VH-VL binders against a2bn08. Designs and how they scored, part 29

Target 1, 238 residues: a2bn08
Amino acid sequence: MAEARLQRLLRVYVLDTSALTDTRLRSLLGSGSLDEAVRRFAELIASVRIAYGVEVYMPPTVYEEARRFLLSNGVTVQSFEALAAWITIKPPTRHEIRIPASIVRDYVEEVRARLARGLRVAEEHVRRAFEAGGLYAAETASREARREKLGAIIRGLRERYREATRHGMLDSVEDLDAVLLALEVRGVLVSNDEGVRRFAEALGVISIDPPKFISVLQGLLRHSKTGGVAREEAHSTS

## First folded at step 6 (VH-VL)

Design o5 (framework fv_emapalumab)
Fold by ESMFold2-Fast, scan of step 6:
Structure o5 (fold): chain C 238 residues (1-238), chain A 122 residues (1-122), chain B 111 residues (1-111)
Amino acid sequence: as target 1 above (238 residues)
Amino acid sequence: EVQLLESGGGLVQPGGSLRLSCAASGFTFSSYAMSWVRQAPGKGLEWVSAISGSGGKTYYADSVKGRFTISRDNSKNTLYLQMNSLRAEDTAVYYCAKTYRYFDSLYYFDYWGQGTLVTVSS
Amino acid sequence: NFMLTQPHSVSESPGKTVTISCTRSSGSIASNYVQWYQQRPGSSPTTVIYEDNQRPSGVPDRFSGSIDSSSNSASLTISGLKTEDEADYYCQSYDSSNHWVFGGGTKLTVL
């Protein structure tokens, strides 16, 4: 009942790049390669479009990013275009879309907070480098040993800086376009990116992850076949 | 102005169930994550559960996982906590709390309700 | 997955300064922001400090927060102590598994 209710309410979807780069896609679609998974995904989307009028959108910015990723990971042009043929590629009407000033204010405050965290991370690693430099000057003149220690500190800085500033935050045009398009078409955003989903939630846009999206579509097709056999009321399954 | 009003507390026997409600007003309810935080008599604050603005993500403290279910009805501006298999250690005042910002990854609570008392005893 | 440890109680005379510590058991205290809540007897908690050292509108400048990475702790400092500051104080932070963690609370007595 819960899944049937979702299927009745959710007929329009907008894909983020993460919907097509999810590593679980191959196993969920029962395929041995990413190329085969993309073809099966195209068949799935086509089937629910024909049977239930389900619409799937993506903005051109997501199309270009997904295309680059998939082609560099063994997907053929033919397979990608077969998928794209069942997806409506449309930019959001950026200059006409309005969002509340309170959301913009809160986004600015979040950026400020993350920049402050990033500065603290940077300061911590500057202290580590200073202390390590003093130790290696006293212990050894080896260039290799000094390079290795400095490299480790820099790697730690990069990892923690990214965690502090970028993890869970909307930070790309592709992601913004997906959210804005979902808002415009009144659809459900398909994304596994925390920052994208948080921004969508702030605007009242429902989001689901790629595994749930595939499950919902597969469920629709199973329901159609079951309804054709079990129910007295006749309806078309095409 | 922001207002959060809890209800549904009361006396229940061990193994019983209760459903708490929190009626929210003065802000765009669907845009904010909401939490339940409890406080046993004479003890400190303990986070119990949280739900994202859309209701798509739920989080639970280990002590309540599998027994409590958080949910929300954005059309009614209401937060719920379904409590099953209640134990004596669940006795507490239960507070409804709102997160500060739409994009608050740090989960600071800017508004709290008055609380509702749940007593699990025979 | 960490614990925040506070002293059970602190006491100080009116007009003096008191400091309440909040120590993180694992991971850096600086990894996530620390908030401080005040709870007077019979009342709901209210925020006195957020994001380590920020004051909400209406909170006196006598309240301040700080982070000390060397002791892996956060501190709430109340200067010019007044009788109305008598309350329980809780620190709170967030871990990477999306869990909200409260300290055990500190009872502040002003006498």
Scores: ipSAE 0.005, ipTM 0.476, lowest interface PAE 10.4, mean pLDDT 83

Design o8 (framework fv_traxivitug)
Fold by ESMFold2-Fast, scan of step 6:
Structure o8 (fold): chain C 238 residues (1-238), chain A 122 residues (1-122), chain B 107 residues (1-107)
Amino acid sequence: as target 1 above (238 residues)
Amino acid sequence: QVQLVESGGTLVQPGGSLRLSCAASGFTFSSYWMTWVRQAPGKGLEWVANIKQDGSEKYYVDSVRGRFTISRDNAKNSLFLQMNSLRPEDTAVYFCARVGYRWLDYGYFDYWGQGTLVTVSS
Amino acid sequence: QSVLTQPPSVSVAPGKTARITCGGDNIGSKSVHWYQQKPGQAPILVVYEDSDRPSGIPERFSGSNSGNTATLTISRVEAGDEADYYCQVWDSSSDHVFGGGTKVTVL
């Protein structure tokens, strides 16, 4: 039973958007460009699929989001499609997947708490804007200076609102689809998003970050040359 | 009834090693992140290390990184802290605690053991 | 890495209100948890997620968190509330961070 669990950890993975948009991807794959990194990633996934039958999945919603991001950041269509060719693109069977009502209740309580925190962040920045407006009521402050000050306060609000409401929170359909697909195929979720990973863990889904995922795959290929998968490689996939 | 019981604290020479244990009962141990928190005599609380439910991720405060190793045995409901290259500054009561979370927000320690005293001195 | 600042001590008369502050950069955007520790005992959680109370903690314990300051408020203080109080946050850059602690004396 333990061995079956380790085989599952080594064989089935589901990627969320962050697995393909991680800014560390270039350095993790020893590449000079994101396009080169995507090509090396494709070769890595292809190699473990052929040698060990490792399956990599992603939902269509994640595929579209990752494609949009990568193409807008210098990745060619050819390089992206070469990667996608080795990934099974499949939606989760949403209407058949069930989760405990207690989990939904807890999620609703967390959403309410996050919204309350977001309101406090908004209130703080409204106060700052009001105070700044008072300081810039003098004729010596130009329209341009007032505009820049307001812009800085709005940027601060957006950043802190995101921290208060979205950091550590599952809040996108792409991320939900990745978790649900991982649950359905009984696979390991690959994500660097704290909220996605926490939600997956609450549902009993094992998750790893993209650096660990790449390390595991590279380790599998190194061990294929020596005739086996070492225990440390199996443990590192958890 | 959640219970956490630490053991292994004793007097150790500087540069020595010691392994602390924490026995958990009354909850599904394999479903929780676990932590070690220490408190030097007369000082405040200091987080030491965290370990994920399945043991796959481990995090340490900078001052112990490379010297301490956190581990767990879910089959035996046990948490461990292997302490190497001990320094006088590591003298403290070491608490085992369960990491609680409200769904998506980790970080509070809802149940604590009574602690075990580690003294690093000649 | 976050640093949480608490006053070293707070003195309060029985039946009055004690307020313990926890200062931190943008702490209002984080979840703050509070622990009570009596001499020779393990800490116990008294407030979590800024303002929620665990089962068994009296309603006179409450919390708030806004801007750069979180506050633990103990209303109608009793002699049994004498203890050290610690704030704590989960910080993604440094994991868990505790404040230095505040000794509450009831005189």
Scores: ipSAE 0.000, ipTM 0.454, lowest interface PAE 12.7, mean pLDDT 83

Design r1 (framework fv_traxivitug)
Fold by ESMFold2-Fast, scan of step 6:
Structure r1 (fold): chain C 238 residues (1-238), chain A 123 residues (1-123), chain B 107 residues (1-107)
Amino acid sequence: as target 1 above (238 residues)
Amino acid sequence: QVQLVESGGTLVQPGGSLRLSCAASGFTFSDYWMTWVRQAPGKGLEWVANIKQDGSYTYYVDSVRGRFTISRDNAKNSLFLQMNSLRPEDTAVYFCARHYTIEGVRDYYFDYWGQGTLVTVSS
Amino acid sequence: QSVLTQPPSVSVAPGKTARITCGGDNIGSESVHWYQQKPGQAPILVVYDDSDRPSGIPERFSGSNSGNTATLTISRVEAGDEADYYCQVWDYSSDHVFGGGTKVTVL
């Protein structure tokens, strides 16, 4: 990669919803509450934007989803809007973005494969329910015992079906908008969702998780003193 | 009963070309995706290419894209791999395999394999 | 990075159980298939779609797949099970991916 392209990739970021809803956010920012974490995150983004020209984007669909989550979890409107003020809210220019037909074809094939796998999961659990019903055919088996067994099978079906059809899959408009915006601005996608990250990587978009993102920003702010001074002091001791 | 027989493997100089064939019998060839999988001496299995039932879609591992062409002749129950610009790292036993699918999806397993044909790329 | 990680080798005594693992991120959401290859021979399919077994494959071969690890289990191991075993998945970015293989030695 060219030097200018590498510099842009290190200084342009696009957030998906998981970047703001990550349960590790409180501890990563050394805060006692989610509201305090959001305020510290705002200060961190503001600092790197002012000092290094780091640009942070999110699509309106992600903004709305993050807002609903954070406000429902004890974050004040003021704290959220303070964070949003340092983020460029912009939709991807969908009608101008071009995706190679090979990527779309592969995505369609994966959707079909996952739907077929989901059907197999459903068929397996129907078989299990049938067999369990046979074992509980005796008059002495209680209605409550049968209900509990059926409930366990249904819970297993729902979990395995979700894994087969949705886990590790790009499956929301918010996630798609984040990937498309990252492609458009030639930035790094910040997400802890495996499916979103895999789709982004197929398009040539670099992705990192929220802990790594925060680490990178904090590292940028330590450019003048930390590390170098410690090595100098070690050398002077010898 | 299902049988796959590969042929065409030989010694070829780097930069040369070679065409492999696979003769299928014991099943309706036109109902299945077909694939080529290779194995370098003493190494593991590596998928090379696959082809849809009617030949409408072909897929390749990145290292051979543009150099190899997978094709099929359903009237003759035959699968082919045209290999051009061969490199020493293409040296391997090449297996023909039937690619089990549901509704034409390529994401499934290889249920039957041929015995393989050895391709050696060396001067 | 659709890399499947298998241990290079597993040693097992006759009559005991061998377990071969196949590691991959969210592999539990994919269908995993297993192949057996004896020296100088073509691979054969021994387990498909995580846990299903082809006709002609002994019942002592079984599979499971959850989280980040798929496992091929060979119960009551026989000398004839000595072979290399490969796991395989499909994904839309990498197409078909094989694990590096595990050599099972029966001692």
Scores: ipSAE 0.000, ipTM 0.396, lowest interface PAE 16.8, mean pLDDT 82

Design r2 (framework fv_traxivitug)
Fold by ESMFold2-Fast, scan of step 6:
Order: C-alpha cells, then structure tokens, then sequence
Structure r2 (fold): chain C 238 residues (1-238), chain A 123 residues (1-123), chain B 107 residues (1-107)
C-alpha cells in the first residue's frame, strides 16, 4: 500500500553524519552554542517520538563519526548521550540487502567516467611538465628550481586527480551504511551530501536535508494543535 | 638569520582539540612552502602536512586527514596546525619546517626546522 | 606501500668511514635527502638530492643513490657525528616519507 508506505516514511528517518555536523544546526535550533543546539535537537526528537511514534536511526559507523566530531567541537558527553538516547543505533543487514543490477551498472559506469576524467587530468599535467621541462632546459635555472616546478605540477595533478576520481554518488562506508539502513527500515535519509542523496534516490530512498528534517518535525508538532493531521494508532505483530 | 618558533603544545585529553603556531622570521615567509613534521617520544620522524606559498594547496598524511588542518597567515608570518579528534598516538614533538627555495621556487626537502613543541594526548 | 628501511644502528671508530643505507623499491629513481638529529635538538639537513651538500656541511658527508639502495657516507668520522640519521623521499602517492632512522655511535 502506497498510503501505508507514505505514512511510514513520515515517521522513520535515518541520519547521515552530515545531519549532526551541519554548521547551521546552531542557527536552525535558535541556540548560541553547538552544545545547546544538540540538547534542543534531542528534545525535538524526543517530543515527536513520544507524540507521533517518529523513529530516528543511525548506523554505528555514523554514531562513532558524529560522536568524535561533536565531542571535539565543544559538545559534552552528557549532551551527546542525551541525543543518542532517542536514536536507534543499528547496523544495516548488509548480507540480506539486495540492490538492482541496473544501479550497480550505473555505479560502475560512473566509476569508469571518473577514471577517464582522471586520465585526462594526468595527460594535461604530463603535457605541462613536458613544457616546463623544455623551458627550464633552455634557461639557466637551478636544478632545485626545475625540480620544484615538477613537484608543483605533480602536487597539482594529485589534487585534481583526487577531485576528478571521487564518485559522483558515494565515497565512504559511513555514507553507504546510512543509505543501506534507510533502505532496510524503509525510512527517509537525512543528509547534506549530494552524492549520498543521489545514490539513495536511485535506490528509491527518499532523502531530505537537515533544515527540511527539522522543519518537518516542528511542523508535525505545530499542525497537530491547529487542526492538522490526526494522530494514528500504530499496530504491530506480537 | 632564518628562525622558526613553534608554540601551543600542551597536555590534551583524547578527543580534544589543539592549535599549534609557528612564527617565522629572517626570510620572506610568503615565498616558501611550509610543513609540519612530528616525532613520537623515542621514535622517528613522520611528515604530517604541508602548505603552498599562498595556501592554495594543502596535503596531509593519511592518518591525520580530516582531523588536522594546516593553514598560514602570510601577513603575520605564521603557520598553523589545527588538530581535532586527538588520539594518544598523536603524542609527539611537532616541528615546523621550511621547504628549500630558490628564486621563490620551493623543493621537496626541509632546510630549516624549529625546535619543536610537545603535544601529549593522555587521559 | 612505500617504506624506507634503515638499519637501526651503526657503530664506527673515530677516523673511519660510516655508511648508512636507506632501502626502498626502485629508490634510485627518487631523490633522497638526509637529516642529522642530535638528542633534544631539531633535525638538520646534511645531504639533499642524493649527493648535494648544504652550505656549512663538511665534505666528509656524501651521498649516493642507485637501484634499491641510497647510502649516506660519513668519512673521517668525528665524535660530534654521533647522532640519529634519517633518509627522506617525496613520492606522489605518499608525499614525504622518512626512514625509521639509524643511530650512529662513535666508539
């Protein structure tokens, strides 16, 4: 049922690391410090869970990364654990999750395109090195100056090659776990990362950014009091 | 004439943050690539990060990428290393070093080093 | 992958020659640099680009690099040469890589 799926998607969310490390979190929750913003975020999630049965998940890989980031940026252990208390931490069941071959094919083709872009970057820098070498051979520039020019070109190649070869869709295990968990629990992915969101959408997973997520949760609490949607009883198998 | 002076090293809890500074004098700071090299107690040298003359390119050893940020302020002749998510294995003396330069062009070796600043990451 | 292998220690008598090796796959295609570090002090550059010496470094210090081994040679060793010595290369995949260091003991 489409209706049942839509109602479930409004009540189940999976957080990517970017949802908890968003620099706008402080402003979105109206606080002066990141620690206070985290506490207000915890209160918001708790409120919608108690009132509407909204479930929020994150995989252990995201939990560990978010914890490390937040604790390093002025958030207390107590504040982070207060938030984590309302979030279900569980890994995706990777060996049971299946993805369409067409998506794997598209991913492989994107990798191939990225490798081709990387080769073009490499060829450009080989040409630049050849041209620079010819110029310095004609001049009386020192051996050290010639070597530094080569080094600068190679460093430029390395930087641009990394940029060109990064996947357009997905580049970390943490991001993959968030998408796979969202697919497994049939939830909405919360992420700021365009590549992660694009991969999720290809799998049929709805994604939203953290500002939209906060807006949706606040809207649920507000609209229920002004004659919005009626609360529904949840039914589960025993 | 060339002098590099590091500061900021102290005792920090695991997971904490710390910012190191390096004050340069005796040369045109903006003409040189700069680097941070560390040495754990009783261990060898390990390159950490480097930064181009104008700050446009930065490079990091894999173990600190995403946790450390190298930066510079050419107007103040200063180099910085912002260290986040510190681990016990980051405990080391951190050296500021200059890349050799001829006519404003740097090379891959380090001709001048500071005396280092000790960072201890312990509970 | 790139690892530079140095012997942990080398002992030499005063006036004799010390040889410190730096092993690496095809290291002869790289430029090898050498640093001297005395206890509690910052390293100082003693040899760069395989065999060149900075101003102020005595001619007793020399270097070579071929195949899979680079070598720092200290001839007519003096007590003041007792120190740890590190080799270093730049590699496009690993950036700057240091060897593990060799402790040179004089007598």
Amino acid sequence: as target 1 above (238 residues)
Amino acid sequence: QVQLVESGGTLVQPGGSLRLSCAASGFTFSDYWMTWVRQAPGKGLEWVANIKQDGSYTYYVDSVRGRFTISRDNAKNSLFLQMNSLRPEDTAVYFCARHYTIEGVSDYYFDYWGQGTLVTVSS
Amino acid sequence: QSVLTQPPSVSVAPGKTARITCGGDNIGSESVHWYQQKPGQAPILVVYDDSDRPSGIPERFSGSNSGNTATLTISRVEAGDEADYYCQVWDYSSDHVFGGGTKVTVL
Scores: ipSAE 0.000, ipTM 0.382, lowest interface PAE 16.6, mean pLDDT 82

Design r3 (framework fv_traxivitug)
Fold by ESMFold2-Fast, scan of step 6:
Structure r3 (fold): chain C 238 residues (1-238), chain A 121 residues (1-121), chain B 107 residues (1-107)
Amino acid sequence: as target 1 above (238 residues)
Amino acid sequence: QVQLVESGGTLVQPGGSLRLSCAASGFTFSDYWMTWVRQAPGKGLEWVANIKQDGSYTYYVDSVRGRFTISRDNAKNSLFLQMNSLRPEDTAVYFCARHSEGVRDYYFDYWGQGTLVTVSS
Amino acid sequence: QSVLTQPPSVSVAPGKTARITCGGDNIGSESVHWYQQKPGQAPILVVYDDSDRPSGIPERFSGSNSGNTATLTISRVEAGDEADYYCQVWDYSSDHVFGGGTKVTVL
């Protein structure tokens, strides 16, 4: 029983968008182009599925976002569909998945706190812009100086608003679907996103990042390949 | 004259730790956001981490979050990157770069020559 | 902007014009910056805030940015312009995002 649970945990993975849109996918898979990387990723997933029964899932919302990104970045439809053929594309059964009310309550409290903080940041920068505008008009400052001052205030707003509202928060449907699917299939979530991973952890879902995921799969194949390669190598050298 | 000089790059085994340093001169270091950008052999530029003028806020690319820590010592005009749980995928030349203020955001006006970090067994 | 798309390579004859594109959804609303990197060297800023040049960068380097495409234009190309060129923007979620780079070959 425990052994079966452990095996399922090690053999079932769910990808969020960051697992497929990481700009380093080329280097993670040792390839010269993103299209080649996607094809190698397809081969890797196919190989571990056939040899070890490893299952890889992604929700349709992640599929659509990954497809849009990859096709816009030089990946062919054929290469992407070759990858998708080895991934189970399945929505989480949202209506049947149960989450403790305490987790929902905590999330709602965090959202409210962040929204209030963001409003305060916005109000502060509106005040700064108003005060700066008055001073620069009085000084007959150059157009360039006024543009620079306004830009600095806008940069400060963007910077502090992000710090107040988004740092470490789960805030996309795609990310939520990936967490919910991982919970449903009792799998490991593959994600680069701190907020997504923290939310998954609160639900008891184990998460790893894409480099670790690829490393684990390659390690599985090397373990299997040690006996096979030795035998094939002997035959091919003969 | 603005100068940024990185040091600390070396060969490290997977799972190991390493600390990179960047010595800044020729400008008021405490007035600028600072960043680390890396480049794997034969690959493109990847932003790694940045740190606010006073060290109050730090941001990381997702793949290093929780493993790397960016820090600075304004009294010594120095920037640091503490790298833990190193992976072969972290193999890269690491550049120190200064943020200059654009109209809406930041760009990197000065770069160091880089320091090579190799993670292999 | 999670990602920026650049062509992997551009070939141009000496004295002609090279154009390097940087694609991103609504990138025209962002500020785009461009870097030149020669083999074994650190990157150098060549264009910032879409179209401004740092001191020391020749006027033959220029930039534009509208809609979904930013462009770095190198007029009267010289052999010394052969390098990798990277675009970069600030993204709300991802902070600084670089394009994949374009290798400009002068031949």
Scores: ipSAE 0.008, ipTM 0.459, lowest interface PAE 8.4, mean pLDDT 84

Design r4 (framework fv_traxivitug)
Fold by ESMFold2-Fast, scan of step 6:
Structure r4 (fold): chain C 238 residues (1-238), chain A 121 residues (1-121), chain B 107 residues (1-107)
Amino acid sequence: as target 1 above (238 residues)
Amino acid sequence: QVQLVESGGTLVQPGGSLRLSCAASGFTFSDYWMTWVRQAPGKGLEWVANIKQDGSYTYYVDSVRGRFTISRDNAKNSLFLQMNSLRPEDTAVYFCARGRYDSLEYYFDYWGQGTLVTVSS
Amino acid sequence: QSVLTQPPSVSVAPGKTARITCGGDNIGSESVHWYQQKPGQAPILVVYDDSDRPSGIPERFSGSNSGNTATLTISRVEAGDEADYYCQVWDYSSDHVFGGGTKVTVL
């Protein structure tokens, strides 16, 4: 029973946008262009689906986002649709999916912590600006030099504040849909996004990155051929 | 000296897609943030999207987030806006503008002539 | 700053002074930039950083920013100044915010 569950878990995958936008896709699939990489990826998914019944899913929100990215980066409509033909596009049943209150509590607490970090980033940069102003007042520095220094502090504030409040957090409906769909189909999430993967794992969803996903699929095909040879040899010697 | 030339604007059905291009010349394109600003017929200016010099950060107005993608090719001195799931309210002249971030300010010192996108049946 | 308020229109006689206001909560703590747009043309930057002027813009154009109101002042107005004028600030949450625009009519 446990074995059947484990086998199914290794045969069902849900792709996040990052799974298809990973810059390593070209090298991982041994191709010279992103368009060729997408076609080779389609062949790989098709092969494991035919040989092992491996199912690959994407929510419509991820499909649209991935399509936009790939078409904007030299992938033809034909190549993308060839890949999409082997992927099941299905939205998560949001109103039926339940998540533990503890997950919601932790999410709220992280939002609170990030807002507090953002405030500290702001306070730190206000202090830096004040100190820089004091230094320039004590010295005969040009107006240009003073403005440039203050500008650098403001740029640092804006960049670090955005990092503190937005990055590494589950902050898009596309990412949420991928996690919810993985939970619903009891599949493995394929994502290169740490925030998405942490949220998935909190819900009990196993996640792997795109290089590992490709490795697993290629390994399945090699293992099958090795097993086939051994089976034939056993039959001939019996 | 500095020139920005937009192209790609046309009539599109609701739900359709369109890609706009902006060709830059007369300056070191890779040194500047680049921006798309739109203007609906008879209406005011509305910022659409922003992209950092190296493409590492992109920002969007809420109404287009998830539908539009801003990108750039520094080797070709080109800026792009991929527009998907177009709505009638996206009908506007789309301007390419150079972002000037000096000290405490962020403003648009050079603008292209714009390209008209019409979304209707 | 999520909203910048401009009067929809301003009428001025040739040779007189036109003043276009841009209202925003504590806008005096922001840097305000101004653009001129003539019918069928791209916007042109006329004032940046509250009061600085790009090369090629006449000295008749000037700006100020204090408290809750930024002002673009066009002295000795000429017929060629007839255009729509927009104020703009850079805001963390909204990124770039434009005013609704003011149509300056020279009678």
Scores: ipSAE 0.000, ipTM 0.405, lowest interface PAE 14.7, mean pLDDT 83

Design r5 (framework fv_traxivitug)
Fold by ESMFold2-Fast, scan of step 6:
Structure r5 (fold): chain C 238 residues (1-238), chain A 122 residues (1-122), chain B 107 residues (1-107)
Amino acid sequence: as target 1 above (238 residues)
Amino acid sequence: QVQLVESGGTLVQPGGSLRLSCAASGFTFSDYWMTWVRQAPGKGLEWVANIKQDGSYTYYVDSVRGRFTISRDNAKNSLFLQMNSLRPEDTAVYFCARDRYYESVGYYFDYWGQGTLVTVSS
Amino acid sequence: QSVLTQPPSVSVAPGKTARITCGGDNIGSESVHWYQQKPGQAPILVVYDDSDRPSGIPERFSGSNSGNTATLTISRVEAGDEADYYCQVWDYSSDHVFGGGTKVTVL
């Protein structure tokens, strides 16, 4: 039963921006340029959709970010729109989607814990700045030297705060939309963001990274040519 | 007077390993974050990795995480990039750059080395 | 991840003004830095903190940054200004982010 459900889920995918901006795409798709990689990706998605009914979705916010990134990095409008033509752009129906209150409670607890850690990091760096300022006031340090020292402390604060509060955390509406859409269409989330993937897993949504996604799709097409087990698996999903 | 000199770039086969070095002079190396930035032939600049003054924090672009390791030796004024499981898409000129921060100015690269070419091909 | 959008190319006649844009969501709240790169050479910092110039960079290079667009302005353009120009910001989630680059051609 679980196995049958997993096979069904592997026919529906939801992409976040990382699926289209991953620098490994050129190598995985055997292409010399990002524009060529995007065209080959379009062909790959089209092929699995036609042969196996594999559906690929992304939220409008992911579409806009991916478009902006790819067009600024040498991909033509024609190539991007050729890819987008095989992807269903759809927002999650937020008012219809329900999640267990336990997930919300756990998220709130994690936010509180991370805010507390962030405050501690901030307090430690304020203390360091105060102590450093005292030393520089006692000495005849230049304005430039004092500014460099303060800058180093602030940089340390920002790096430590980022690790304490944001690393591995779901922290944007765009990321939430990708997870909710995956839940709604009963699909697999394609993302390399740890926080997004962890939240998805908590909701029972399977997630894979972009290289694994490409590998799965290529594997489906390869097995189709050999008339192997993969074809039976694809057609056995009810 | 600030000078950054990269070395170690060469032809290497896919799956191979390579270690790049950057020799710094003309400033107090231990006072600065350092970074590696790469540029594939005919393409734009891509940040690869950076390292804190004392080596306590390191950050990587996603595509190299787990394969590349940035490190430094402050006694020798040297920055390193250990590159493992090399792929054709890692082919690029690798630049060493000084990562400067000032309060209210933010983070920028004020000095760059000449770069060292890494070619991953069989 | 943050993305910065630059036009792929800008053409300008000698003695005229070139403007290179760098688009990003709320980029006006960040400090934008600009680099010049000539073929076969390392990048050189030409503008930092939106509008400041390093020592040695001529006054005809200037910058601005507000809203969703930062701009590098090169007045009285010379043949030697022909190069690729990159904008860069530090982003909390993405670390250092470069724009795709703009090739400035002086014709």
Scores: ipSAE 0.000, ipTM 0.414, lowest interface PAE 14.4, mean pLDDT 83

